# Designs tried in a protein design chat: VH-VL binders against UPF0111 protein PH0637. Part 51

Target 1, 226 residues: UPF0111 protein PH0637, of Pyrococcus horikoshii (o58371)
Amino acid sequence: MIKMQVWKKLFAKSPFKPLIRHAEVVVQTVETLEKALDSWARGDYENMKEYAKKVDDLEDIADKIKSELRDSITSKLLMPVQRTDILEYLHMQDKIADAAEDTAKWLLIKRNLDSIPNDIKDIILKMGKESIKAAKLVYEAIKQLDNVLESGFAEKEIKKEYKIIKQIEEVESKIDGLDSKLMEIVFTSELDWKDGLYILNIARTLSNISDKAKDTAERIRVLMNK
Short names: E, the ipSAE of ESMFold2; O, the ipSAE of OpenDDE; V2, 0.75 times the mean of E and O plus 0.25 times the DockQ between their complexes.

## First folded at step 18 (VH-VL; framework fv_amivantamab_arm2)

Design o7 (from j3 with heavy chain S100Y; at its last look DockQ between E and O 0.71; V2 from the best seeds 0.76)
Fold by OpenDDE, look of step 18:
Structure o7 (fold): chain C 226 residues (1-226), chain A 122 residues (1-122), chain B 107 residues (1-107)
Amino acid sequence: as target 1 above (226 residues)
Amino acid sequence: QVQLVQSGAEVKKPGASVKVSCETSGYTFTDYGISWVRQAPGHGLEWMGWISAYNGRTNYAQKLQGRVTMTTDTSTSTAYMELRSLRSDDTAVYYCARTYYLPGDWVRFDYWGQGTLVTVSS
Amino acid sequence: DIQMTQSPSSVSASVGDRVTITCRASQRISDYLAWFQHKPGKAPKLLIYKASTLESGVPSRFSGSGSGTDFTLTISSLQPEDFATYYCQQYNYYPYTFGQGTRLEIK
């Protein structure tokens, strides 16, 4: 409590504002990926490429924000949250955007999309939608964390934060289920190995988005307990 | 209401080409695709291919590859199917059908034209 | 290509009867199956899509079920206007393929 008050007096702004900004860009990155996936599923390769490029650009912006934040946070300052914990959180949050970028890269691989059955495409799209949900929840989580700190760790605010964390975990679990289903379909289908590999890697990178979201939530949990 | 109106019956000689039109109305043409399906006398329905009215992407049945061309005219909301090098076994009623792609909710061939009889005879 | 096999090829029934038509896919197609009704001189009519979803305007006596490889179209109480040829169609894989058709005739 005292540390937080001192922190606010010294900096006059929440140390989490840059994290929130970064989270916003991460959400935009994943949302843009969804547009790419939609174009991909529809066979709109031109728009898909454009969206994929935008994903890359947004990831670069996220990286820039991350770098700026690293430079601005010093270990010598009395903070309510340890520098290392903040940076670890930021790292995990940034990995969400990285995973989205990885997915976009795979979408750019030239394949005959008509060889991919619609049920597989639908699963991929569902995974994409859930990934957006995960990213948005992370955004909400970091905002709520700021509320927790501003309230001096009020129980009511802490409870809200844990609710968001749980929702992130649920989304991750759902994506895992979709991934498992997809794997089963791929290995029981007559897809050639290239298409199979292509689809599985798209799924892997999409799944990684929610994994990193969950990891980010875990970092928030750690921050809550300190 | 959604309507698909096809061109009239055609009689062609073997080796000739036929171009069937499908004029659409009652919906945003570019939001959907058009599929073509035919039925030869005494046979079932056969999928020929489809075209996206959004971006012009096509997928043709392998059996018809090289002989079929599907096109769209967005200004008139009309789809066209051209079949070349006609054979006697191409004699059939040809149908156009609206095709809609929605992620997680695919709707195929929900509205059909009235059909166009194409007769190929020497 | 995915082969769609319907059973039976033909069926005779009376008004009021319950009629069941089956369709089997040569491989798993999830629930990407449609049922069509086709009458001579008319355009085919979509009845069911996504294996079990009733198309708008189609009477509730029509129903579809199944997933994977085995599918069923059921007419709970046959009406005079239901005598026609019925086709199943998969749209999971290119090329899209139809069953050979089931002719429903009046007994």
Scores: ipSAE 0.864, ipTM 0.937, lowest interface PAE 0.5, mean pLDDT 93
Fold by ESMFold2, look of step 18:
Structure o7 (fold): chain C 226 residues (1-226), chain A 122 residues (1-122), chain B 107 residues (1-107)
Amino acid sequence: as target 1 above (226 residues)
Amino acid sequence: QVQLVQSGAEVKKPGASVKVSCETSGYTFTDYGISWVRQAPGHGLEWMGWISAYNGRTNYAQKLQGRVTMTTDTSTSTAYMELRSLRSDDTAVYYCARTYYLPGDWVRFDYWGQGTLVTVSS
Amino acid sequence: DIQMTQSPSSVSASVGDRVTITCRASQRISDYLAWFQHKPGKAPKLLIYKASTLESGVPSRFSGSGSGTDFTLTISSLQPEDFATYYCQQYNYYPYTFGQGTRLEIK
């Protein structure tokens, strides 16, 4: 109840400010995943495990914020924003944190990475960095949408928004290229089947982070065009 | 200036053990690993394994698994390689090499010790 | 283990010659390959890493190329100090194996 009043007051200031608050936790989640990936690549299972647990905790926090925001939304939202548009954006933004947790869960599966060659580890790290960059750009995009609203939809601010959205799309396209390269290496290498499945599943979860970031960017485009 | 200084030459009998030290200076020891490489007379270089000074993780060449132990002492920035159950074909010059083990550069042996001759003779 | 096969096993050349040494991996190693120079009584010296990146302080007459399984070290104009044994090493898979060496001798 008390939290509901806090969220309602924030919605009254701007329909996008609560989404920014949720995005802050999503960024913390992906930044923590980056630390887990770095530890994973160095072969430091214990630090990777610590960061993976923090990813899980942060995803739980993001999910709780999403639930509280959904319960706090009233019919008195600011024009031109509709309740359903806010909820659809929130749903997609929250799935970024879900995908980050999926990646962390896969990292935990294998304690010893000696059987995985260094070229595969490096591609996974590149995919991870790009996926995390995409998620951070979503945070920048929702902050810029608040600037667009504050400016009364000034063309200058709308151009900045489209630039961020384009950057998210470019990062997602780069990840698609890395995923194709990784698939070729895995299927032409001498990996056993368990290592191949392990690597390709990590890649899938990393791609899902960027896919959800792109989907979230499309929701921003909808919110901006009314 | 990065420097790796190894212990002196040793003569051992078959069945004995040898422990070669590699004292490092001029860099942050725990940021790197140490690889051990040997060269028997008339032969090429043979990678024996490495140890991370960061977390003590090791990987040994399968040929030597069970006979070799690599350790570090972070307080003295020193790496050690112990080879047990020595045979006459273990006669070689043993080198330590700083190993850059970060992504992208994984096993860059940029600085080497001077080498330690170990002779195994009956 | 990945076998690294160098060719030729030895080469005889004169100062000023252009020398090429090849290295073939038994499996794909991308560009995770290093080249070393080794002179008798001295420690090996890193020349090139990541197949083509010249280590700091190594003369520009040394160059490396290749990816996948086939790699080349080139010395564009041989100098007296270049007579040595040269080794390639892959570092994509454990163990990080060396080639058998190529001995570069004075003609």
Scores: ipSAE 0.684, ipTM 0.868, lowest interface PAE 1.1, mean pLDDT 89
ESMFold2 (binder alone), look of step 18: mean pLDDT 91; pTM 0.919

Design o8 (from j3 with light chain Y91W; at its last look DockQ between E and O 0.72; V2 from the best seeds 0.74)
Fold by OpenDDE, look of step 18:
Structure o8 (fold): chain C 226 residues (1-226), chain A 122 residues (1-122), chain B 107 residues (1-107)
Amino acid sequence: as target 1 above (226 residues)
Amino acid sequence: QVQLVQSGAEVKKPGASVKVSCETSGYTFTDYGISWVRQAPGHGLEWMGWISAYNGRTNYAQKLQGRVTMTTDTSTSTAYMELRSLRSDDTAVYYCARTSYLPGDWVRFDYWGQGTLVTVSS
Amino acid sequence: DIQMTQSPSSVSASVGDRVTITCRASQRISDYLAWFQHKPGKAPKLLIYKASTLESGVPSRFSGSGSGTDFTLTISSLQPEDFATYYCQQWNYYPYTFGQGTRLEIK
């Protein structure tokens, strides 16, 4: 309660509002990527390209929001949460969108998708779905963090936050498992090296989405402990 | 209920072309694809290829490349398979089958046409 | 191309018998394997997909198992209407390929 009061006195708006906005755009970015992946799997290259472009546009919006937030938070102000911690969080959160963009870039590489077995495609799609889940959980986590602060760090609210963090970790673990499985399949298959590299990089960048989500969750832990 | 109804039997000379139709009903045509499978007398089932009714994308068996063309008409929910430069060994019963293209299921031939006999003889 | 090899090529059995048909893929195909029943003059009928999922409307006496390269179709208690030719099919790789078929005949 004291921390919140001090926060309100020093700032007209909680710095978490822009973070939440940024998180919303990140979610949209990853959701759009899923559409791209779906089109990719269907061999709908034209729509895939369109969605990939939208991913890029959304990532740009995220970057703008990030930039605006950096400019609005000054280090000279006494804050319940340190500026550096907020910016580090924002950085990790933004990397989720970056990873999605990286995935989209790989999807734009022209390959004969019919040479890719369906089980591999299926794993990629599953990874995409879980990635969306991770991004959405990050969005929920930052909103909940705002609740934690508004409640004056009520134990009940803190518990809710840790639950979300745990869910993020679980999703990351699941994606990690899928990635490992995919690698095994790729290296035991008769895929040519180009296709193998293509698939592995798609998987790598998708996996990175959840990795960055986990990192973002860790930054939330840091924020809650200060 | 899902139904696939194929055109009637055909008798063709070597070198001619045949076009078999497959009229579908009971489902959203563009949500699926159509596969074509044939069976020559005394032989097993042979996959010929498939077409997506969603985007028109096709994949043909290499053996038939250059001789087969699959098309769809969304307005009539009908799929077509044209086989050119017919040979005696093309004599077979030709089947169309609804093909799912969803994650996890991908290609599932869950509903089939009644078959079309194509006889190639001099 | 993925070669699908069924065993046996033919089998004679009696009503009530347990029948097992195997299918081996030349390469790993995960669980992207289907079983079809084909009777003369009729269209093939999907029995099992994804190696072990029973198609709607198919009797429970039919079951499928396996993953990777080795698959099995089992008929727990053979019925008169089950005498037919059975085919396995993979759809993990293009071209989608069928086994050579197993003819199930009445003993």
Scores: ipSAE 0.860, ipTM 0.935, lowest interface PAE 0.5, mean pLDDT 92
Fold by ESMFold2, look of step 18:
Structure o8 (fold): chain C 226 residues (1-226), chain A 122 residues (1-122), chain B 107 residues (1-107)
Amino acid sequence: as target 1 above (226 residues)
Amino acid sequence: QVQLVQSGAEVKKPGASVKVSCETSGYTFTDYGISWVRQAPGHGLEWMGWISAYNGRTNYAQKLQGRVTMTTDTSTSTAYMELRSLRSDDTAVYYCARTSYLPGDWVRFDYWGQGTLVTVSS
Amino acid sequence: DIQMTQSPSSVSASVGDRVTITCRASQRISDYLAWFQHKPGKAPKLLIYKASTLESGVPSRFSGSGSGTDFTLTISSLQPEDFATYYCQQWNYYPYTFGQGTRLEIK
């Protein structure tokens, strides 16, 4: 097929180029989620719904790219890294988009947020911004891995890669702290329990974005080691 | 410069209604909300409710639910508060105040109207 | 509804005095609290928001502190123009309730 020829030629240039293409869509997905979260917080349900639909569309595009890449690797190709390592990375990176879609689905559940206090809304927004930062760092990490390959694994380029991975871990730790603070607020507040469940599930899906970003960073370590 | 200019004082009988206007200038009306706050003689400030000039969404204090309606007219950058079925204890000075609810921005009542005295007497 | 309780209800103080007004919320509001000054015949004036941040143009003799349920407004050196009623207001939960007020009389 013509599409498989494009993917096969891209793999021949670098095993990481197709992963970068997938990461671009993942970043678009989480950036669109940020717009949904902003609209959600200000009570603009219709605009939030429009962005949530776009998140769903972008996640479908990421899934399609993943499937096409998986099918392209099943052909006999000459590649410098193990097929299973590429597929495991792709799986983790795709889970970032899945988590973003899960967040968008939860945002749609409640139309009126008047019962949610402002400190909770602000924590959710901050978690969202940090989650998007984590996804953008994953994109930078896979791009830098391509630079590592091009340099013949030069130590300078490897050190840049480890710096990006460390930044992902720092963002994940910050989100864990925000999630812990949010849990305490929800369980010690006078909030209706349906609203509490709603908020905690949004927080869980946002935390999952950063968790999958961290998992993806761990796979970059595997891909870099030979 | 941001200004909120309210309509003049009114005298009403119990059971009537009153509609107070708040004409705004010096900022983009649809980027903010308008809160209404009143003060009865000898009492403190009481938040009555809020309306978004962006999408018309409202939140009313439960004490006033069913008796208050807040509206906006974006063509004149004006907010309105109507209070129906007036009682003697609705005698108060009524204020409008600009309210920020932009994502990531802090909620604060930074600009206020001059106040409108509404007297309810038999 | 969140009840905001101010203390004292009134205070009489001399120019140059340090004055402290407290505000207690009936439940936790983080630092989502503002302080207002209200003089007869005028609109309320925002002094402090987010518990401790001075609004632009407010003299530095005003300061705010606190988080959670207990908050304080301090005037470090009272001036003649500071006589007024002071209100705290929480904006964490609808409705955005005010304290009952503290009347400050100078001289």
Scores: ipSAE 0.629, ipTM 0.844, lowest interface PAE 1.4, mean pLDDT 89
ESMFold2 (binder alone), look of step 18: mean pLDDT 91; pTM 0.920

## First folded at step 20 (VH-VL; framework fv_amivantamab_arm2)

Design f1 (from j3 with heavy chain L102E; at its last look DockQ between E and O 0.79; V2 from the best seeds 0.77)
Fold by OpenDDE, look of step 20:
Formats: structure tokens, C-alpha cells, sequence
Structure f1 (fold): chain C 226 residues (1-226), chain A 122 residues (1-122), chain B 107 residues (1-107)
């Protein structure tokens, strides 16, 4: 009840401030995943495990925030944007954290990575780094959207927003390329099926981070066009 | 200046054990690993395994599994390689090498010890 | 295990010559290949890593190329101090493996 009042106050100032807060946690989630991946690549299972747990915890926090926001955003709330559009945005943004959590879960599956070649590890790490970029860009995008609205949809501000969106798309494209490369390597290597599945699922969940980031950007477009 | 200084030559009988030391200086010991490579007379270089000075993680060549143990002492920045159940074909010069294992700078044997001759003879 | 095959096993050359040594991996190793120089009584010396990156302090006459399975070490102009045995090494898969070596002798 108290929390809901806090969110209402935030919405009174700006309808996007609460969303920005959620985006912050999402970024933290993905950043923590990067730490997990680093430990993973180094074969430091214990630290990896710890970071994976932190990813899980942060995702839970994101979910909680999302739920609170859903409850606080009512049809009676006077907002410059439609409730449904905001909730759809929030949902996609939250999926970024979910994807990070999924990745972390997969990292925990295998303790010994000696059978995983270094080139594959490097690609996974690169994917992780790009995923962080995607999440951070989403954070910047929602902040910029607030500026767009505050400016009364000034052309200059709109242009900035589209630039960020384009950057998100570029990052997603880059990750897709890495994913494709990884798949080729996995299927042309002598990895056993378990290791192959392990790596491909890590890659899949990592790619999903940027996919959801792109989806989030699309929701921002929708918000700007209303 | 990065330096790796190994212990002196050893003469052992078959069935005995040998422990070679590799004292390092000039860098942060725990930021790297140590690889061990040997060369038997008339043969090429053979990777034996490596150990991370950070977390003690090891990977040994399968050929040496059960007979080799690599350890580190962070307090002295020294790596050790123990080879047990020695046989004549273990006669070789043994080298330690600093090993990077960070993302983007994976395994690189950039600095080496001077080598330790281990002779196994009856 | 990844088998590394060097060619030739030995080569005779003169000072000033261009020398090329090849290394073939039994399977794809991307660019995770290193080249070492080894002289009798001395420790091996890293020349090139990541297939083509020159180690600090190594003369520019040394160069490496290749990716996947086929790699090449080139000495553009052989110097007297370059006569030694050269080894390629893959470090993409455990166990790390060396080529059998190429002995570079004076002609």
C-alpha cells in the first residue's frame, strides 16, 4: 500500500520515472550476468555461482517492481500515454532480466568447462558484452523518452530517441551474427552433444537478451507515436 | 622484469618422485597461471599441464594423470610440479612458463623458466 | 587430441632468405595458435600468439598467418640468430599440443 503511494507520486512527476527505475535494475541484472560469464570463462565456478545467484535475486527484484507498477498504473491515472502501452513496454523490459536469469541458470549446469574450447568461450563472452550494451541502451532510451515528452515532442529530442533505438537494433544484429557464428563452430567441432547443447542454450538465452531489448525499443516507438 | 627461476637438475631412480620448483617475480603471481612443458632428448615439446595461481585449478595431460601434481604457493610466488613413479622416458628438461588465461588473452606462454633437467636412470 | 603437423621437419637456408614454415591442425582451432623458437640449452621463446600477433620484443621479420586449420610462420629475411627449432602450439583445446617442430639449419 505504501509502495503503491510512492509509485503514484513518481508518476505524478513523470510517468516514466518508475519505468526508468525498473530499467536500472534490469541493467544491474545484465551487468551481474557479465560478471558471472567472466568467472564462467575462467573456470571459477564458485564465483560464477555466486554471481548467478545475484542475477536471480536481481531478476526477482525486477519482477517485484514490475508487479508493483502494474498495480499502481490504473486506468484512472492521468497519463500522457495509454496504460496498455506502458504495461507492454514494462513487460518487454522485464523480459530482458528474465533472459539474463535464464542464461545464469544454464551457466550453473556444467562445472567443468575443460571440454569447451576457448574460441567458443570468447564468442559467448562477446555476446555477453553486447547484451550489456543492449540493456544499457534500453535504459538510455526510456530516459530519452521522458525528455521527448517533457519537451513536448521536440524534433531534436525525437531524433535522439531514434538514434538510440537504432543503436539497439545494431547491437541486436551484432549478437545475431555472433550467434550464427557460434552455431557454425559448434556443429563443425567435435564437441559432444551435451557440451553442444550446453553452449547453444547459453547462446540462445544470451541472444534473447538483445532480442527483448529490441522489442523494448519497438514499444518505445509505439509510445512516441501516440 | 618478469622472471621464472627453476630448481636445479635432478637425478632419480625409477619409481622415485621428483618435485621441481619455479619461483616467479616481476608480476602479480595470482593474475596468471603456470604451465609445465617438457622436452625429452631427441623429442619435441610436450605440454604437461597447467595450474591457475588464482584458484588452484589444474588441468593435466591425460598421459600424466595420476602421476603429476601441480601446486602453487602464493606466499612465495612459487609453482611446483611433482612427478611420481618416474621411469626412464620421463628423462627430460622440464620448463615452467607463465600462462595468461584471461578473456581476450588466453593461454600464452610468454615467459619461461630456464629449465630443469631430470634424469631417470637405474 | 588435436594433432599439429609442421612442414617441413627441417629446412636449410641462408642468411637473408625468406623462410616459411607451415602448421596444420587436425581440426579447426580458430586462431588460437602460437609459434615458439627453441634453441639448444635455452628456454623456448614465444614469437607469435593468436596466429598473427607478434609478441613484444620479437623482430618484425617474423610474421604469422592463418586461421582454422592451416597456419604459417614466415621469416622475411633470415638472420644468423634465427637458426633454431620452431614449434607451433594450439591452445584452443585441452590438452594443449605442439607440432613436432621444424629445425631451421644453416645452408
Amino acid sequence: as target 1 above (226 residues)
Amino acid sequence: QVQLVQSGAEVKKPGASVKVSCETSGYTFTDYGISWVRQAPGHGLEWMGWISAYNGRTNYAQKLQGRVTMTTDTSTSTAYMELRSLRSDDTAVYYCARTSYEPGDWVRFDYWGQGTLVTVSS
Amino acid sequence: DIQMTQSPSSVSASVGDRVTITCRASQRISDYLAWFQHKPGKAPKLLIYKASTLESGVPSRFSGSGSGTDFTLTISSLQPEDFATYYCQQYNYYPYTFGQGTRLEIK
Scores: ipSAE 0.884, ipTM 0.947, lowest interface PAE 0.5, mean pLDDT 93
Fold by ESMFold2, look of step 20:
Structure f1 (fold): chain C 226 residues (1-226), chain A 122 residues (1-122), chain B 107 residues (1-107)
Amino acid sequence: as target 1 above (226 residues)
Amino acid sequence: QVQLVQSGAEVKKPGASVKVSCETSGYTFTDYGISWVRQAPGHGLEWMGWISAYNGRTNYAQKLQGRVTMTTDTSTSTAYMELRSLRSDDTAVYYCARTSYEPGDWVRFDYWGQGTLVTVSS
Amino acid sequence: DIQMTQSPSSVSASVGDRVTITCRASQRISDYLAWFQHKPGKAPKLLIYKASTLESGVPSRFSGSGSGTDFTLTISSLQPEDFATYYCQQYNYYPYTFGQGTRLEIK
């Protein structure tokens, strides 16, 4: 039908490619956070600080890309795609980088980690690894959404998208389990209360990365159902 | 493969210092730490402290704080332990041991030096 | 500092016997515990880490168990080369303390 051809032509110039560019920087941000976490666990404050600064720089770059994309989708530009849907997705995806920056800020607070036992350090690193995996899956999800669009919403491409979304949900569930385990260790140990607060806040910011990744995946799910 | 070779036995007088070397080979020196462990005659193993070969960070057992200095030389892949103001109860065999401080593989003394006997006597 | 208490202080046993050695930590250390074998004139040898993981090259007759504060080293069938002193060591909290040792002697 003529309307089917118009819809396909309207999406021929994909609005999702700029979102993929933003997601690339978000992935770089969380990958840099992983290096900060590794240095942190080793007690290497100076390298951790360098990586934490790079996380801040990359988050600034993500914010700049967001602003440029927002300006590119102004009312003065002829845009065949729902502006609010693009902006809502962009804001959610950008919050992943914000959460990574929050984690980096907490890592900087304590210079000497000798009072933090190794079992706690290991759980924090596992949470970080899973949170970063969730963010990378968001990148794969937005790339796959572009494939869904290019295929004209072919069912096999939609199924691939749902698989990625399910993987994000599985990672978020795993982080919930790690967070519960960490709380048990913190509250059953003789850890100083300030160290306990420090550790639990790091865990909360890591959990926020996966939470926002899950929220972003739900935005994709909603877009595909329309 | 991995090898830690320590300097030879030493005899010292009370009040002197001793510096034991631990030359490593067969692995990337800066990926690990070196722990120092001693055993006095008739006693068990006592952890003295460790040093990161990566950045020189140390942690010393409290009873030795102020008397011990641990260092590394990355150009020769060698760790050193210096114990000052020696007492007769410092007579012991001193061991270096490779110490992992990688998350998930913490503090595994998997390879040890042969030991260095330090005797402190009048 | 975490105190590591081993029991017994010595064990007299014969080749072929099963021997167990207990290690208790003064506070919870999860499973961050290692076991070492030490013979006079030789360097200590790592047997087990993470409470139950056998180090590469160590005979399967050695096994470890426990978590929290109570840990056990088991030698299922003693061999002549197993007569030595055995140490546990916690590595969850600085300083990474050793137990006082258990001497395994021929009966």
Scores: ipSAE 0.648, ipTM 0.845, lowest interface PAE 1.2, mean pLDDT 88
ESMFold2 (binder alone), look of step 20: mean pLDDT 91; pTM 0.918

